# Ledger of designs, part 4: VHH binders against F-box protein At4g00755

Target 1, 377 residues: F-box protein At4g00755, of Arabidopsis thaliana (Mouse-ear cress) (q8lg03)
Amino acid sequence: MDFVNNLDTDTSLSILSCLDDPSDIVRASAVSRSWRQFVVKYSLSKNLCLKLFHQLSNVDHIIETSNDRNGESSEAGSSSLMDTRLLEKEHRAFALLARGCMSSPIESCIADAIRASSTDNYPVESILNTLEKRDRIGRTPSYWSSTGQHKTTVPESLLYKLIGDLCLITEVSIHPFQAYFQRGHPIYSSHYVRFRLGHEKDNSPHYNNSQDKKGEPGKSSIESNYVWTYTSQEFSMAQENRLQSFQLPEPVLCIGGYLLVEFLGRVQTQEMDGQYYICVSHVKVEGRSLAKSFRVENVDDNGKFGLKVLSYNDPKKMEEMDAEAGQDMDAEAGQSQLRNLEQLLNLLHRHPLDVVDYVWPDESDDEYAESEDEAEP

## First folded at step 4 (VHH)

Design B8 (from b7 with D31E; framework vhh_8fcz_2)
Fold by ESMFold2-Fast, scan of step 4:
Structure B8 (fold): chain B 377 residues (1-377), chain A 121 residues (1-121)
Amino acid sequence: as target 1 above (377 residues)
Amino acid sequence: QVQLVESGGGLVQPGGSLRLSCAASGFTFSEYSMNWVRQPPGKGLEWVSGISGSGSSTTYADSVEGRFTIIRDNDKKMVYLQMTSLKTEDTAVYYCAAGYDILTGYYRDYEGQGTQVTVSS
């Protein structure tokens, strides 16, 4: 069927506007040159992306890698229609975006821990402990702890950097910490958890400084350095020693790559001091990272940004990016191992004799068999 | 090697003020939280106040909040407890204690010899 050639523009647009899958639009553009021209002329890929992810209306301009630009320039050199060239460029970028958002594999999306609102016994009980799926290093407990508070209403927060500048986030998981070494094995948690996604302020005097002292408290206000573009509902936390998964009602596109986890309503006091603490052993984020295909440049305070396209499925470039990502993952694994060693040495230095001779009285009360989590480094 | 030396105790009337001092030596002072604990006559130990290693966070027992202030000076390796509006119930031997033992959930046993505070007319 070639109705695009035989029907008026309004009728053809009405029919093609019924396509709600990015793959269907790509297939339509492959039927004939007339169909491809129509898809490009009426910005169907861009319009579909904007219907699925309204945040993409904030794309100010598109930047392509030199190889893609050279091909486009050669084709455009024979044409005086600059508008056609721009529409083709938008079609390529938004078609890739839509495909990435719908079809990229779901993976772990936390790249690093930035800071906590407070930390008890820094650096031993820092946010860095939440990056690993464990509640102990050998016989030494591993968790983040807030400072103590008398009021139940004082919130706490944990700030993370996501993998890549564009991530479609589907799920956040939190493992509260149970103090298996204290009488009664209290779980230091909150009644509710809430998530925010956003980016760094580009005009902030502390722009990009968050990377220098990861996990250290007191390094500038979170509010002063970040813009939050998404805020979730408050999810109820079960008062249980398990990884609890919070599925977002709809996948959320994060532009700029920062996640804030907020803990609301303190639950558990410590017997020694009568103060409320919030402790977390692990934070995990799942989503679709678009880091292989895209970078985000110059996010302003109005949310407008430049979209940089890294590759349109160039096999050599994709292989290079996979190799570079592998090297970065090896470096990140090395950094994680170094953090684990430094954390352990710090704990041994602070409690040398107690750690050597300490035996947890209720270690046998652990009802779970050893999990794959205990096999992690 | 490790020493904590408390001073500044004495006899005061109800409503009076005292400043307790603790001089630390033999460990890396800035890496440890510091605490004040007290033992009233014929009773057990009671935690009073704590301050983080950096000094950025302070905590107080409900019985002393608004009346006592904990301060530290990492350069001098000192921690202080400023006590105001003293009550007869504040009568106790006051001890300085270093660190919080993450393995036991209790304060590290680096307490010194103590300093006696007596609130009476």
Scores: ipSAE 0.000, ipTM 0.167, lowest interface PAE 17.6, mean pLDDT 73

Design B9 (from b7 with I102W; framework vhh_8fcz_2)
Fold by ESMFold2-Fast, scan of step 4:
Structure B9 (fold): chain B 377 residues (1-377), chain A 121 residues (1-121)
Amino acid sequence: as target 1 above (377 residues)
Amino acid sequence: QVQLVESGGGLVQPGGSLRLSCAASGFTFSDYSMNWVRQPPGKGLEWVSGISGSGSSTTYADSVEGRFTIIRDNDKKMVYLQMTSLKTEDTAVYYCAAGYDWLTGYYRDYEGQGTQVTVSS
């Protein structure tokens, strides 16, 4: 005998409200028609989502991309049937969302590099270099460099687009750049790193319609174009040549699909100019992408948005199908080479190919300059 | 504008041979040195071979010298890498790269899409 039929509503609701796993709520709704109707009627899937991620209270409306003959998305009128179908729509969307947040595979979540607060020697030392797990291409160093500064307190930032409008971020990893080609092999890093997650201030799809070059330094403040809904603690950066992983204290749901990495407190000056630089060879972001199931529409200045459901298929199953489709590794290699070529074409626009003395920055000889200087006097 | 397109990669057994090709466009091909660079799985880029703009000078990494031959055809805007006596250690994505500083050395400025070479026992 199920307890929904035998206990009062308050007692049943109290017990069911203790379910913390979306799978448990789905199983409860599968037990019987009365259990399912109770789960739907009292919005248990939605309440679980709000308990897990407070920002989901900002879902203004739900849009289902339906190609079924059932006509479920075509409700009109003011009947009790309309109310029931609306609650069922909410149940489906929030149950899928909770499941995605709790059980989607952890994967790399950066789709694209947008811009840096500053860039030295653009486009050669641009943010685009941080997308690759390397610090060199042959003899040519590969890293992002800020412009030089005299003050240690001037921050720098790197802006990234995430692979989904909804991504549950668990970890950000930063590889500082060690200038292996300079005397003393200095590490151009920061004392602290801080992360922000958010969305474009303008809710129209301006980036896709923009003629701006990717990785180009912004002339206006990045903050003037974006709304940051999450700001992390300041994590201490070890002054070491290694990939450093910063686990967020709790997973953070990013609504809108943008990540800002801020570098605070400059550490290392360059000998030749005495200015402080911040350089990074790689940035990696790990989390659970909901891109296969959801899109976000019309995020306003208060964070309210439309949740668009693309598919109710299991996200893990869809990822297995995508992996089986093949060419993913070849596509990633091709995208990496396309980014390199895009940077080179931009550079060639400024420096025509017939200039025989044009070369990539090769600073390896800096390693020997100290010995020569010490020997000469 | 500038484009380098590699081809000729594939799966071969140890001791086998393979010829890689690179088609160049968008620049004055004969004015630049051409290089082959490879990236083995999980490792950084490794320079393999270089040839001067005129084709009169060739250089090779110690690991491939005597086994690989780089040649170019300036009329066809092609550079080739003839690989013989292939080893499992030669497994990598191979990239064609053009350098600007052929008068003072071989500097790698441009890379194509790459071609996969797998040497499997």
Scores: ipSAE 0.000, ipTM 0.081, lowest interface PAE 25.0, mean pLDDT 73

Design C4 (from c6 with S58K; framework vhh_7mjh_2)
Fold by ESMFold2-Fast, scan of step 4:
Structure C4 (fold): chain B 377 residues (1-377), chain A 119 residues (1-119)
Amino acid sequence: as target 1 above (377 residues)
Amino acid sequence: EVQLVESGGGLVQPGGSLRLSCAASGFTVSSNYMSWVRQAPGKGLEWIGRIYSGGSTKYNPSLKSLVTISRDNSKNTLYLQMNSLRAEDTATYYCARESGYDLEYFQHWGQGTTVTVSS
């Protein structure tokens, strides 16, 4: 079946452009040399990628580390040969990119916690607590808390760095915090949650330790330092003590690897001060990281970037990348342990006896309380 | 309390490589955002790169292919590996701890270590 040889270009393009699966285009290019040349010549892999993920229109250029021979002194060649090599390069890169977006494993995509819009009792109630799937360490509650507010309309936000420079985000999950140690077990949450994806505004920031030009720490730093290229709908938060998953209507390709979680509409006041708080015990992001195959270089203010291809799925390169990912996962476990220790040390400084009890996190934490400690409202 | 001490600078020939160290005390490097910054004689500060608490890194695009930032959590030490050094890389190199509340606001700086690329 070689209709590419028997039909005109427009008819063949119409037929092949109906393919919605990147793997189908790759399979089509394997049918014959004529089909491969047609797929390459008319940029069908790139066009499919742009149709599925419009953000890929921001690819300014492609860099191949495995095939790049910059040491070649002779530039002489036919224009036709050079054009064909450029189109083949595009086909390889976009076919791999599309396959990655469609078939890479779904995984947890948060690499780091960056900052919160506000933090009560820093660093004990910091954003770092949201990286771990728990609401307590022994007897000590583990959560992020905003500072108190009198108005319900003041928003709060949590900023995260995602794994890799390029990742397709499918789902964000939020576990609001229930204060099980307070009277009535209030849930400090928001009416709505909204997600933004983007990149750093300036990749060559201007530093000064005097704060003359940058102002006070936290003053408009999220707004001034990041460009948001995607904003989700406002999702309703159920007022329940459970991990709540918010699936994006369609997967979103994040270029630059930053996620902002915005909490809108305060719900719960604290009895002791009458102020509204927003508290979160866990944030999880699921998606397809393209870090094993791609790097993003030089994201400009218009979102244009260089796409660097690391591997075309060579078995040896896959083994190398898997080994690196394993080392990164071990490092992440180590970072989690060190983060936990620092949090415990901070608690020890403020509440020495309570923190010492939490260093022993086993069945002994089920002890019965009869002291003033259980009188907390 | 908080102290950062850079070391490893010196004279290096063009095309050579060098690894700088930054020993931290009074806090844990792995729980903070750490940057390397340089200042060439008579010029302003130039950001080299950052390592986040979770271990991911971000580099100045102009320097990304030439430098690698790493750390050793057991030694509470930050490193900057530099390759293919050029005369224009001559500078005083600083490690800095960034605010966890406001990135790019450097709360603590080291004294610096000088790298001279010549002859």
Scores: ipSAE 0.000, ipTM 0.292, lowest interface PAE 12.6, mean pLDDT 73

Design C6 (from c6 with S56D; framework vhh_7mjh_2)
Fold by ESMFold2-Fast, scan of step 4:
Structure C6 (fold): chain B 377 residues (1-377), chain A 119 residues (1-119)
Amino acid sequence: as target 1 above (377 residues)
Amino acid sequence: EVQLVESGGGLVQPGGSLRLSCAASGFTVSSNYMSWVRQAPGKGLEWIGRIYSGGDTSYNPSLKSLVTISRDNSKNTLYLQMNSLRAEDTATYYCARESGYDLEYFQHWGQGTTVTVSS
């Protein structure tokens, strides 16, 4: 049906605006020259993206790595030609963005552990321990611990870098730590957990800001160093030794690639010192990373950013090309091995007698006589 | 060329205070996680604390009440303020740039500055 040529503009827009799938918009642009001109002219791909993720209105400019458009012409384009070129560029970029947000595979999205608000017995009980799905290595416990506090209201946080600058986050999972080696097997958790997504704050490194003086324990480090564009509800944390998954009500597009996990309301005191602790053995984040197709450049204080398009090729095919180029580099396995080496080196300097358990994480029943006695009543 | 140069070490009396400096060149300290680490004679490396790119700090709990890490972005310099020094604080002190993206690895180290707490 050739209704774009036979109906008024408002009627045609009403019909085509009912397309909610990026593949349908792409198919519409392939029907005829008139349909493609209409899709491009009325920015249907961009409008779909803005309907899905309002933050995409903050795209200041689009940078394409392809120089296939370099005409080697000294001709200055007219405003009309520049507008058409911009609309075509926007159509390509936003169509790829919409496809990525809707069709990219759901994967584990944590790239790095950045910092914790506090760490007890560093480096043994660091945030690095939360990257692996375990609570022990042999006889050595593996978890992150905050420092102790007398007040239940002091929050703690864990900061992570996500894979890529554009990531659609669907779920965060937290495994609280149960101290199996302590009497009563206490779970050092929080009443609530809350998630924030955002980017590093734009900084002028030439200034020595007197606000460095405001590094007081009561000041929010979040507001000092990062801009949080999304804050979730407070999710109730069950006081149980299991991985607990928190599905976000709607998938959230993270521009800048940082996730903060906040723990609110301390629950458990340690018998030894009577202080409240928060301990976590594992953090997992699931979402759709757009790292293979896009980079984000220079997010300013108003949220405006440059969108760099790396490739218009299928993300799966791009991943295959990257695998071929990165011959013999299993990046995830390499990162895990480097993290284990870092933890081992830190443990050597702090607790050398635990090294054999760290190297050989065999959890045979014979290893823990006390646990066996407790398990076999 | 990445370079870290520690200074300010020397002989100090027990109970005294000392401030160490670390001048960086070839990179910007405010864009990196920076640590202070020490090594006593015949002992392993001991982490003292770090300053994050955003300016927040974290410390070894055993040392938290005794040390303060700061920086001057205009001079591209790190500082370690130490108070109530004891003989056990006798060590070579290093500033180090952490690996950043993957791990808390120390990529670049200075030559160190020696602190001797006299008896």
Scores: ipSAE 0.000, ipTM 0.111, lowest interface PAE 21.1, mean pLDDT 73

